# VH-VL binders against Uncharacterized protein aq_532, part 13

Target 1, 203 residues: Uncharacterized protein aq_532, of Aquifex aeolicus (o66814)
Amino acid sequence: SDYLLRAESLFSQLKDANAKEETPYLYGKVKGYYEAIKLYAVEYKEDRIKTLFTLMSKNTKKAVRGAYTEREPLTELITFEPRVYFEEYCDGIMDECFYEKHYEKEKFIELVDYFSLKRRVEFLRNHEGKYCAPFDFGMAEALFNAVSLELMQEKPDEKVLIALREKLEPILVMAEEKLRYAMKKELPCYRNRLSEHIGYWKP

## First folded at step 4 (VH-VL)

Design A22 (from A1 with heavy chain T100S E101L G103F S104G Y105E L106Y; framework fv_patecibart)
Fold by ESMFold2-Fast, scan of step 4:
Structure A22 (fold): chain C 203 residues (1-203), chain A 121 residues (1-121), chain B 107 residues (1-107)
Amino acid sequence: as target 1 above (203 residues)
Amino acid sequence: QVTLKESGPTLVKPTQTLTLTCTFSGFSLSTYGMGVAWIRQPPGKALEWLAHIYWDDDKRYYPALKNRLTITKDTSKNQVVLTMTNMDPVDTATYYCAHSLWFGEYPFDYWGQGTLVTVSS
Amino acid sequence: EIVLTQSPDFQSVTPKEKVTITCRASQSIGSYIHWYQQKPDQYPKLLIKYASQSFSGVPSRFSGSGSGTDFTLTINSLEAEDAATYYCHQSYSLPYTFGQGTKVEIK
């Protein structure tokens, strides 16, 4: 497929930009989307691959340009919004209509432990995960975004959701451990979180 | 028909530990997505979120108070317990428990009546 | 943490007049703002969720609007029973935060 070959070619651009060292968060995002694309290639789902490739490509362009910016930019966080799903059909989230509609998504949400993943990713995002565990956080955020996008589908792919969850967990743990260490030791990545002028992202 | 009610001591001495219990009906913390939060309000001041716990025993705490707060649940009794260590006069407030849902960034839709806790020697 | 600033702090209003309360967030929070009414010596009650959706049983005179950083709660025609302090609350990011409150009194 054109998308798979093109996805692989994006890593040539990242290597030329030294993105792994210069923009590790964005490099992580690109790597995460690539891993998700490979999972969809097994039973080939072109629509999912195209969506993920678009996100992968956008983050690749940001990484290539990132060496010239003061700070690596935060990128998209995509969440599955049960509120939107339930509100279209129900006046209140706690009524009988809520439980009826919840049943349709419940097994998939529970299968991946979605809201636990969401809390963990948001914690990393809000506590300088981008600076203290950039590659792991970026990759985790991209894989989490892939989970969110699949849950938004009318018929989520159970096999891919399981594979995404299994791939995401060790990466999240690594990002969380690195952040915990940085917080405990008050490392510069955490201590200087509100300083935009120290230039630690510039060559 | 969700109802919540706070119970615990109304007077606490400085340095003591406060233990508050929220007893609720109309939902279960064994039900997916269900959660209970604790919010306090010092006299004449704004509301301050303290902690919450969800059906899966996931717990969140206000960062500045995290080392003083513990939230637990007893699903079979429909109770959530908050403990706060090393109480100080500035912790004098009305303490509320409230229902919420984890998903959808949901608000606090039903509240208990509140219990005033005074911290004084 | 996300700071919510309400305006005005206090408003004394003639019955049947329109009341407008604003809440400004220190960063974009989408539509994840909620409004509560607290009458003297009572617990807060949810009025509006997700910026613009009325909670069950709330009178139609209450409405909400806004997105991003600027939000408004409107009471179309103030009734005597509406004398209360009104709070905005963001659920977009932890820690959850509330505005400082706006006290509405009847003239």
Scores: ipSAE 0.000, ipTM 0.463, lowest interface PAE 17.0, mean pLDDT 84

Design A23 (framework fv_patecibart)
Fold by ESMFold2-Fast, scan of step 4:
Structure A23 (fold): chain C 203 residues (1-203), chain A 122 residues (1-122), chain B 107 residues (1-107)
Amino acid sequence: as target 1 above (203 residues)
Amino acid sequence: QVTLKESGPTLVKPTQTLTLTCTFSGFSLSTYGMGVAWIRQPPGKALEWLAHIYWDDDKRYYPALKNRLTITKDTSKNQVVLTMTNMDPVDTATYYCAHSDFWSGYLPFDYWGQGTLVTVSS
Amino acid sequence: EIVLTQSPDFQSVTPKEKVTITCRASQSIGSYIHWYQQKPDQYPKLLIKYASQSFSGVPSRFSGSGSGTDFTLTINSLEAEDAATYYCHQSYSLPYTFGQGTKVEIK
């Protein structure tokens, strides 16, 4: 795969930029997309690889340029919204078509425990995960985005979804434990940045 | 085919602000990976990168000139505008806009405008 | 910032001879080096991207090589239309930087 080789080459740019230290959230995002790409390479799904490589490249660009920005930015969070997806697929009508499509997707949603993963990732995103567990949060968000994108497919790949979940779960646990510790100890990453986020530091 | 063309004043007085417009065709700045850079070349000297704007409105500037430069885009008009304040005779150069495609990683400047010579003189 | 140093600054070459231009980076940049040709009073044109990949429409006599810090642009058999200034450019890290240029003239 040309994309796999190109994805590997992006880490040379990240090393030169000292991205692991300077932009750990974005470095995590890039690493997460790379891990997802490797799973799809085994299954020969070039269309998925291309999509994920595009996201990986975008985050690499931001990470390499991190030295020229005051703060690394939050990047994309991709969610599978069953109601929106089914309404579009069923011409916006909430009828048997909606329930049939929900049933068809329910197997995959249940397989990865999607709504639990979504709640956990959104909690990290909204409660200083970027600052208190940046690498782990970034990686988890990228892997979660890959899960969301796969669920949006007409025919989701069960094998890849299981593999993505298996990679994502321990990373989410680590990010959550770091955040809980920071919250309990009132560490600067949680206290000071949370104040900024909720407007305590803003006019 | 990708085509770019610079427009703006050819003569600027010291301390004035320079505004240059790059009008392009063959791509959209709403397309993932697309970007436009401004590069200048003083007479007889090397190329100097000034600024870059990407499809997601991400902007980057040459650090030594950052406080003088502003880059903006109008995606609906296929235009990118560079503004440079407090012009000095040393800023006399041919100014180019150029296309870049980042989706496969950092790509080269693959298509360039014809350039516009800006002379800064009293 | 990454500094690119080209060698030689100037070269006067007989037609059909081989020309080599070297670009040295102040730090490792992988293969993120690109080469441009600029003829007198014209805009730069991309010749080689990613150290060794020919850009569309570029004659086969142009080739690039190298990785890390040392890169070379080669013109295997110089033609009259190749009289130009050649620049290397790194896209590995911002700010983007260019070499000082190598001027190639026909003898």
Scores: ipSAE 0.000, ipTM 0.432, lowest interface PAE 19.6, mean pLDDT 83

Design A24 (framework fv_patecibart)
Fold by ESMFold2-Fast, scan of step 4:
Structure A24 (fold): chain C 203 residues (1-203), chain A 122 residues (1-122), chain B 107 residues (1-107)
Amino acid sequence: as target 1 above (203 residues)
Amino acid sequence: QVTLKESGPTLVKPTQTLTLTCTFSGFSLSTYGMGVAWIRQPPGKALEWLAHIYWDDDKRYYPALKNRLTITKDTSKNQVVLTMTNMDPVDTATYYCAHTYEWGSYLPFDYWGQGTLVTVSS
Amino acid sequence: EIVLTQSPDFQSVTPKEKVTITCRASQSIGSYIHWYQQKPDQYPKLLIKYASQSFSGVPSRFSGSGSGTDFTLTINSLEAEDAATYYCHQSYSLPYTFGQGTKVEIK
């Protein structure tokens, strides 16, 4: 697809901006979206590719600009909220429609262990994952966002969800390992922000 | 220091509901990253994880027992409660609660309660 | 779910001998394996976390190694107080699972 070729071209802009070194979190986000786009390209799902390309492009622009401004902002975190989804499709809490939609989504949520992934990604976001494991965290967040977006579809693609989970898991583990090490060793990426985590049990 | 202690009935009849309470000190379940899990061990057998509750009230259950288990927390009382319905003699085991703390991933069970033996018989 | 298989199930060991216990995972779990010691009629105690890191207060004779699917717990020189059942536990994904246990007895 046209979008796949356009997505590949974004990496030339990132290279020119030295984004991997200057804005590793945003570079990771772009890489994560690119990996998700490749999965959908095999399935010929153009609408999914277009959505992910839009997010990839937005993060690329921020990375290019961020490299020159010395600031790397956190970008979108997309979560699937079952209650919000059910309220959109059903008028009335706890009616027959609500339970039917819940049953349909339950199997997909369990397939990817969604709420476990959500908790882990949110923890990285809230505890300096951007600074202590920027590339891996960014990539994990983008892949998680792709999982969330797929769960929001009326008919989630089981094969793609499994592939996204398989791609996300080792990256998420790597980000978590780096953050844990930084917290344990009180590395600079974490140390200067420790006051914001008062009341947290320190390992 | 982190301490946990299980309490509840030691004898349960088949088909009854078991309710166990874990009372802890040295941490709060309102603190980011904190969690409490329930693990059981039948006499002479291996450890089996049952349920986990986190600071944000997120709950996970062992899939094969999910329809029988409920885990809740009372942050003000420093307590976590596990209920298990339709008890069967095969559920006879020592039940433990254990502490976890998270820096991005699921961690080991670092501190355990002393355990409480629950016998299920007629 | 991830299945953890320990070997051996049982070992009778002469004092001061080296003890090696293995734990094999049905799929790669990185370094997210933890080891527990359980003495008769006592609760489990954490020995080694993240495959190779000693938990606080654990004697230096205990060490762990491995990554991916194959992990080892080593007791460099067995002491009488080390007679116990040892369990591995993976925290890589839910549901959390444990090995079947390895019982270590003194000859």
Scores: ipSAE 0.005, ipTM 0.476, lowest interface PAE 12.2, mean pLDDT 84

Design A25 (framework fv_patecibart)
Fold by ESMFold2-Fast, scan of step 4:
Structure A25 (fold): chain C 203 residues (1-203), chain A 122 residues (1-122), chain B 107 residues (1-107)
Amino acid sequence: as target 1 above (203 residues)
Amino acid sequence: QVTLKESGPTLVKPTQTLTLTCTFSGFSLSTYGMGVAWIRQPPGKALEWLAHIYWDDDKRYYPALKNRLTITKDTSKNQVVLTMTNMDPVDTATYYCAHTEWGSYRYPFDYWGQGTLVTVSS
Amino acid sequence: EIVLTQSPDFQSVTPKEKVTITCRASQSIGSYIHWYQQKPDQYPKLLIKYASQSFSGVPSRFSGSGSGTDFTLTINSLEAEDAATYYCHQSYSLPYTFGQGTKVEIK
């Protein structure tokens, strides 16, 4: 598609700018969106590709501008907050009623273990993941954002959600391991940059 | 390129039914991802979304007004019709129709009609 | 329903000054916020979509930022033609809702 070809061009531009070394968080985000775009290209989902391309393009422009944007205390985390519904079940004989909690798109939430993914990405964001595991966190955030965006669709694509989940898992593990190591060793990335949730166990 | 225009009565009596037509060009409601929404604005107040219809005839209504609202489309005429029953003076507002296109997530109202003022009074 | 609260309700601004308008959502809405400009007796026009993306033809002095619950529309250098009421709109969940509006006047 036009968007896929343009996405290839954007990623090539990042390689020319040495963005992996200069702006690793943004490089990770661009790579994450690019990987998501490729998954949708296989399924011919042009509307999804367009949205992800817009996010990819924005982050590419920041990366090409240089390290200045990496100093901003901003992350681009997109979360899906499903609507909650309660179903009432009444036993007429016993005169007892119970409410069962349900989420919109619950099948898809369960398919990708969304709430678990959300907690993990938020933990990375809140504990200097941007600075202690910049490439991995950036890529994980972009792939998680793609999952969130797909869950917001009226008809989520199950096949793409599974593929996104499979790509996201090893990246999350790597980011988490790097952050744990940085916290344990009190590396400069963790010690010298603060978030509202800074903390690790002190023996 | 995308244009929309509202038409219908400018004066409605209390308890009557309002019927508004949105006529558009530059897109088709048979095209994947296309939609048309109705939004109103009482004089001096904020915008209020009322209803939305999509290319696949899926329909959404503002919950508090759902029992009064009906949205339909006529793809061959490039028209969307909104019907609102039991009109009250508080329903006096400028009514707009607006275009939406399918993105990979929830979308904005990117092009709007000029609006039509509907006054409800005896 | 998701409530959007804008601040300030009104501001009178000297030409060329920077204008900042804030929109707060009652719950997290990701980046599903859009900004509209409405001049007196005219229909709303889309300025910024998905929190930070400029709509076609919109002057570069308009920009948007934010995610989750806190969003900002910035007019970098106010021009006379920018006197209008600005509305934020969330498309995250039904019912779609708008902020109460921020009226910007030229001093």
Scores: ipSAE 0.000, ipTM 0.415, lowest interface PAE 21.5, mean pLDDT 84

Design A26 (from A1 with heavy chain T100S G103L S104E L106Y P107Y; framework fv_patecibart)
Fold by ESMFold2-Fast, scan of step 4:
Structure A26 (fold): chain C 203 residues (1-203), chain A 121 residues (1-121), chain B 107 residues (1-107)
Amino acid sequence: as target 1 above (203 residues)
Amino acid sequence: QVTLKESGPTLVKPTQTLTLTCTFSGFSLSTYGMGVAWIRQPPGKALEWLAHIYWDDDKRYYPALKNRLTITKDTSKNQVVLTMTNMDPVDTATYYCAHSEWLEYYYFDYWGQGTLVTVSS
Amino acid sequence: EIVLTQSPDFQSVTPKEKVTITCRASQSIGSYIHWYQQKPDQYPKLLIKYASQSFSGVPSRFSGSGSGTDFTLTINSLEAEDAATYYCHQSYSLPYTFGQGTKVEIK
């Protein structure tokens, strides 16, 4: 895929910027989107690849620029809201369409244990995951975003959802372990959160 | 139980290329977060980090030696190979490979026994 | 690159006495400092990680402390088997760097 070649080019820019060390959260985000793109590439789902590449590219540009700023910004968190989505998807036939689409999506929500993943990612985002486990948190957030985006599709891909879930779990565990350790030991990333500069160009 | 062992020539002549192999067990370098580093120690001197290779094939080199170093992995054989070109007597050192991982990748928890490489005419 | 300076370079200590080794970083590195023990003609072994956490199987007489730029490794009651060179290592940023080492000998 053309997008796959372009995605590989983005990693060249990240290496030139030393993004893995300078902006590890954004590097993690880009890596997570790239892993999701590879899963769709074997399925030839170019529409999914295009969406994920757009997010990957956006985070890459921020990482390259971020190496020369005082702080690395948090980027998008994409969540699937069943009720809001069903209302929009149903195109104005609320009662009949809502029950039909709720039944259809419930299987996939349960398959990936979506709301558990959502709570875990939100906890990391709200409790200094960016500073205490930047790479793992970034990667987990990107993979979670890919799960959310797939659940929003008219016909979710069960095979890809399972693969995303399997890839996301160990990364989430790693991020959570690093954060728990930082909290228990009151490490600078957690204790001095407003002025933490681990992995940034300007410490 | 993680184990690593270095192998390669013990004597190298000036200008020759050194190739060292690290063979390991107890982990896979295809597993998320795993990495292997090469670290050397000249006789009576401090430890010096040379190179690192990660599970995703990302590679890092000590900047002053980057033009002489190449690190590669063969995941199926559980091996990491370091190549260093244009050897000089000042490169005489014991060369170690060591394990690291993302949960605690900030330290080298298990080391090989080391192999002494002497560079002389 | 981050420079780590150890003090003292050498010390000869009576058995059962307390040993303190200091490592100073050229810039703040949080708690991303680790300590290794290397006995003559042997490979380094991890003792302390993240400034103060003991690695598995390490005797309780070894402890670490510090944050920011100043770190210490303490051996509360020196045993004969502790005669070795001790190195600090920072993992805050690449390139990874080590201190110059502190040699501890028994008198």
Scores: ipSAE 0.005, ipTM 0.456, lowest interface PAE 15.1, mean pLDDT 83

Design A27 (from A1 with heavy chain G103E S104L L106Y; framework fv_patecibart)
Fold by ESMFold2-Fast, scan of step 4:
Structure A27 (fold): chain C 203 residues (1-203), chain A 121 residues (1-121), chain B 107 residues (1-107)
Amino acid sequence: as target 1 above (203 residues)
Amino acid sequence: QVTLKESGPTLVKPTQTLTLTCTFSGFSLSTYGMGVAWIRQPPGKALEWLAHIYWDDDKRYYPALKNRLTITKDTSKNQVVLTMTNMDPVDTATYYCAHTEWELYYPFDYWGQGTLVTVSS
Amino acid sequence: EIVLTQSPDFQSVTPKEKVTITCRASQSIGSYIHWYQQKPDQYPKLLIKYASQSFSGVPSRFSGSGSGTDFTLTINSLEAEDAATYYCHQSYSLPYTFGQGTKVEIK
């Protein structure tokens, strides 16, 4: 697809900016979205590819700017909220529609163990994952966002959800291990950011 | 279907330079994220990673052997070449090339059949 | 350099028995451990990637587990074709390193 070729251009921009070294979190985000795009490209799902490419492009622009300005902000964390989704879909009414949609989505939520993934990603975000495991955390957050977006679809793709979950798990474990090590050893990434993390407290 | 095959001399004299070629199919080193690694195994011993090269010409070498190793690619021919200088009998091993990816710390998923290189006088 | 130590070095096992091979890393490597099977006079084949993910076409009797420094490869019910040397490999840090190998033979 045209989006896959355009993704290669984005990585050229990241190399020119030395983004892997200068903005490892945002670089991770971009790589995570690219990995998700490859899964959809095999299935020829252009609508999903377009959405993920938009997020990939946004993070690429922030990484290039951040590399030159020495600033690396946190970017989007997308979560699937079943109650909000069902209320919107069923026009806010808690009736048969609400319960039927809940039943349909519950299968997919359990397939990927969604709320476990959500708690783990949120823990990394709230406890200096950006500084102690930036690349792994960024990549995990992007893959988790792809899972959340797929759960929001009227008919989620089981095959892609399983593939995303399998790709996400080792990345999450690595980020978690790096953070636990940093916490145990009181490394500068954890210690120096504990009381001075800018942007940390904003939703 | 990914396949790789090693080729080169099977007998090398001490102090000579070894040149091995890996010819592959089923992927291209023009494709984002693709890479090829060289791994060796002395008879009856464990596997040793030597070097790898990625689609973007990023090259990495085993530190203790870095001054002896050179890895290059010819993307158009689907080939990766490893050169190792100043061969010693201790370098006698089966040499493998394998597919890898730049993806997050990816394994060696497909391997060539290997070529035994004997270093003797 | 990360050192991987496998245990045991050698195991002779009756068919249908459970086989457990461990791999211990000298420092934490998360889940960036991979397992290979090498039969005599053959090239290594990937069995398990990222500690616990089965590679395509690998029989379900093979499974992996662990994180951090301690990893395990399990063959739930040994078949004759499983006689081989098994290697763990870490991709967490350069240089990439392999364990010394565990040889599994059928009694």
Scores: ipSAE 0.000, ipTM 0.461, lowest interface PAE 15.6, mean pLDDT 86

Design A28 (framework fv_patecibart)
Fold by ESMFold2-Fast, scan of step 4:
Structure A28 (fold): chain C 203 residues (1-203), chain A 122 residues (1-122), chain B 107 residues (1-107)
Amino acid sequence: as target 1 above (203 residues)
Amino acid sequence: QVTLKESGPTLVKPTQTLTLTCTFSGFSLSTYGMGVAWIRQPPGKALEWLAHIYWDDDKRYYPALKNRLTITKDTSKNQVVLTMTNMDPVDTATYYCAHRDEWGDYYPFDYWGQGTLVTVSS
Amino acid sequence: EIVLTQSPDFQSVTPKEKVTITCRASQSIGSYIHWYQQKPDQYPKLLIKYASQSFSGVPSRFSGSGSGTDFTLTINSLEAEDAATYYCHQSYSLPYTFGQGTKVEIK
């Protein structure tokens, strides 16, 4: 894949820019998209690779230019909204079309525990920088965005979704555990809530 | 390729202080997420983690040995130094230094030095 | 501290046979278990990270599985070069701990 070679080039640019040290959040995002691109390259999904490459390229440009700061809004969370998707694509044949697409999508949403992943990534987003390693959060966000984009497809790829979740889950658990211990002495009220969330998402 | 090599005395007398140096190449401790750990293995026994240091100078020690251990780094020389006080014959072991690629306590020790045997006897 | 218990302590295996090594944690550690291979008088080498991810250059006959408290390292067809002691390692909680090791020998 031409996009895979180009993605390798973008990742090389991050090394040249010392992005791992200077912009760890963006480095994490680029690495996350790169890992997702490699999964799709094995499955010959060029349309998915192109979409992820575009996101990877945008974040690489930010990192190389040093445009991102800790104070900038983190607003690249992509979410799959089942209601909007079903309504858009089933206009005029509601009973059969909505059932068919809902049945298919529900299977994949449940497979990856999508809404739980969404809440966990959003929680980490609110604590990025001070309590959550920027690199870990960046990578988690990129992998979650890849999951969301795959769920938006007409026929999501089950094998890729499982692989994405397997890459994302350890990062989320690691980041959540770091938050738990980092916040233990500073935010006693938050300690109980964080512990409850970590328990829910443990394997 | 990441490489690490331990150096220091091979024989230490009881009550003396051990100083071991890890010299490495293929990475820098100025790079975000990089770390170096010290792990030891007494003859015929399991591996035992002692300490590690990260790029940001964050240091962690095995709790039971914390008062005897000091880990420091010299980023410009690509070196990490472990100091262990009040050596005892039970501290006889092969001492390894090892690399960690990602920041945090959850990453494995992916590349190891060859190890140096330290014998503690009078 | 988290205690890792490996089973068996020793296994003598005919070439080409499947080898299974288990590692049990005293408490849940998610997928933060890693496997190392140590040949006699050599340093440990990483084989599997995060329970199931192969480290670069590791032969495909090595695989890992498990989550929570029970983990397995499998060598699906033992080669002569695989005679070694295998250690599991948890990175979930400080202090980091290792299993006691499983020694695999060729018959």
Scores: ipSAE 0.000, ipTM 0.435, lowest interface PAE 16.7, mean pLDDT 80

Design A29 (framework fv_patecibart)
Fold by ESMFold2-Fast, scan of step 4:
Structure A29 (fold): chain C 203 residues (1-203), chain A 120 residues (1-120), chain B 107 residues (1-107)
Amino acid sequence: as target 1 above (203 residues)
Amino acid sequence: QVTLKESGPTLVKPTQTLTLTCTFSGFSLSTYGMGVAWIRQPPGKALEWLAHIYWDDDKRYYPALKNRLTITKDTSKNQVVLTMTNMDPVDTATYYCAHTEWGDYPFDYWGQGTLVTVSS
Amino acid sequence: EIVLTQSPDFQSVTPKEKVTITCRASQSIGSYIHWYQQKPDQYPKLLIKYASQSFSGVPSRFSGSGSGTDFTLTINSLEAEDAATYYCHQSYSLPYTFGQGTKVEIK
């Protein structure tokens, strides 16, 4: 696929920028999107590949420049909000339309254990995952965004969702263990950021 | 080793305020991720979560009882205090405090419980 | 709030038989289910966390499985000391809720 070749080119730029060492969170995000693109390329889902390529490109440009700031707006965590989706799709909730759309999407939500994934990613985001497990958290966030994006489709691809879920799980576990270890050992990645935020943590 | 112990009155009259203290050892509520919850169990009934307090002083309450419950901590004394106003005979239960690690995780260590009877 | 329904409410079992207890959630809760054992006049003790992870010191005859809405606690070979009430608990959403309990007695 043309987009797969272009994605490989973007990933190559990260090596020139030493992004793995200098901006590991963004490197993780780029790698996560790249992995999702490879899964979609096998299934010939060109529209998904183009969307993920756009997200990958934005993060690659930030990583190559070696510069990002907390105040700079970044693509927020993409979440699938079933109630909002159903209201928008049904022009407000009519009982019949709500039950029909709810039933269709619930199958896919349960297949990937979506709300479990959402809570875990939000935990990492809220507890300094960016600093304590930057590579793993970045990759997990990108793969979760791919899962959310697929669930928003009119007909989610069950095979792709399973593949994304299987790739995401061990990465989430790794990020979670690194964060818990940092919290238990009061490592600088966790302690210093929280002391900056709340002003009372000291070693 | 984590240990917790509940203390407070065993008999309360209707309309009075209940005050229970949880005294613990083996962890500090200033340590990141630590929390203490209160759970009750009426005789022969299921467990019911009441309130939770975290290392950062964040507090959560069971919604239907929120207006009656207050949870506070004294980190220097290793104590968590629960107050419940306007006690009623239906509030008769064994009250437990329990430890949580890393936010909202399972209740891994429990106190022995204290039976509170609400009667005239 | 999320309602947890356990089945059965009560079970009388011959020693060394396999016991299965189910917990059904009113909505998907991922793997945020935990299992407790409560013996008569004692406080609850954690057995299984996050659907399938054994807590420290828990005998290997206890195991958990499931995801989404349907969860199972299995006692592979019941011992006399296992006579207790078993509770499931969800930590997916506030307010945290417990099942009604399953009482296991030895025949």
Scores: ipSAE 0.006, ipTM 0.462, lowest interface PAE 12.7, mean pLDDT 82

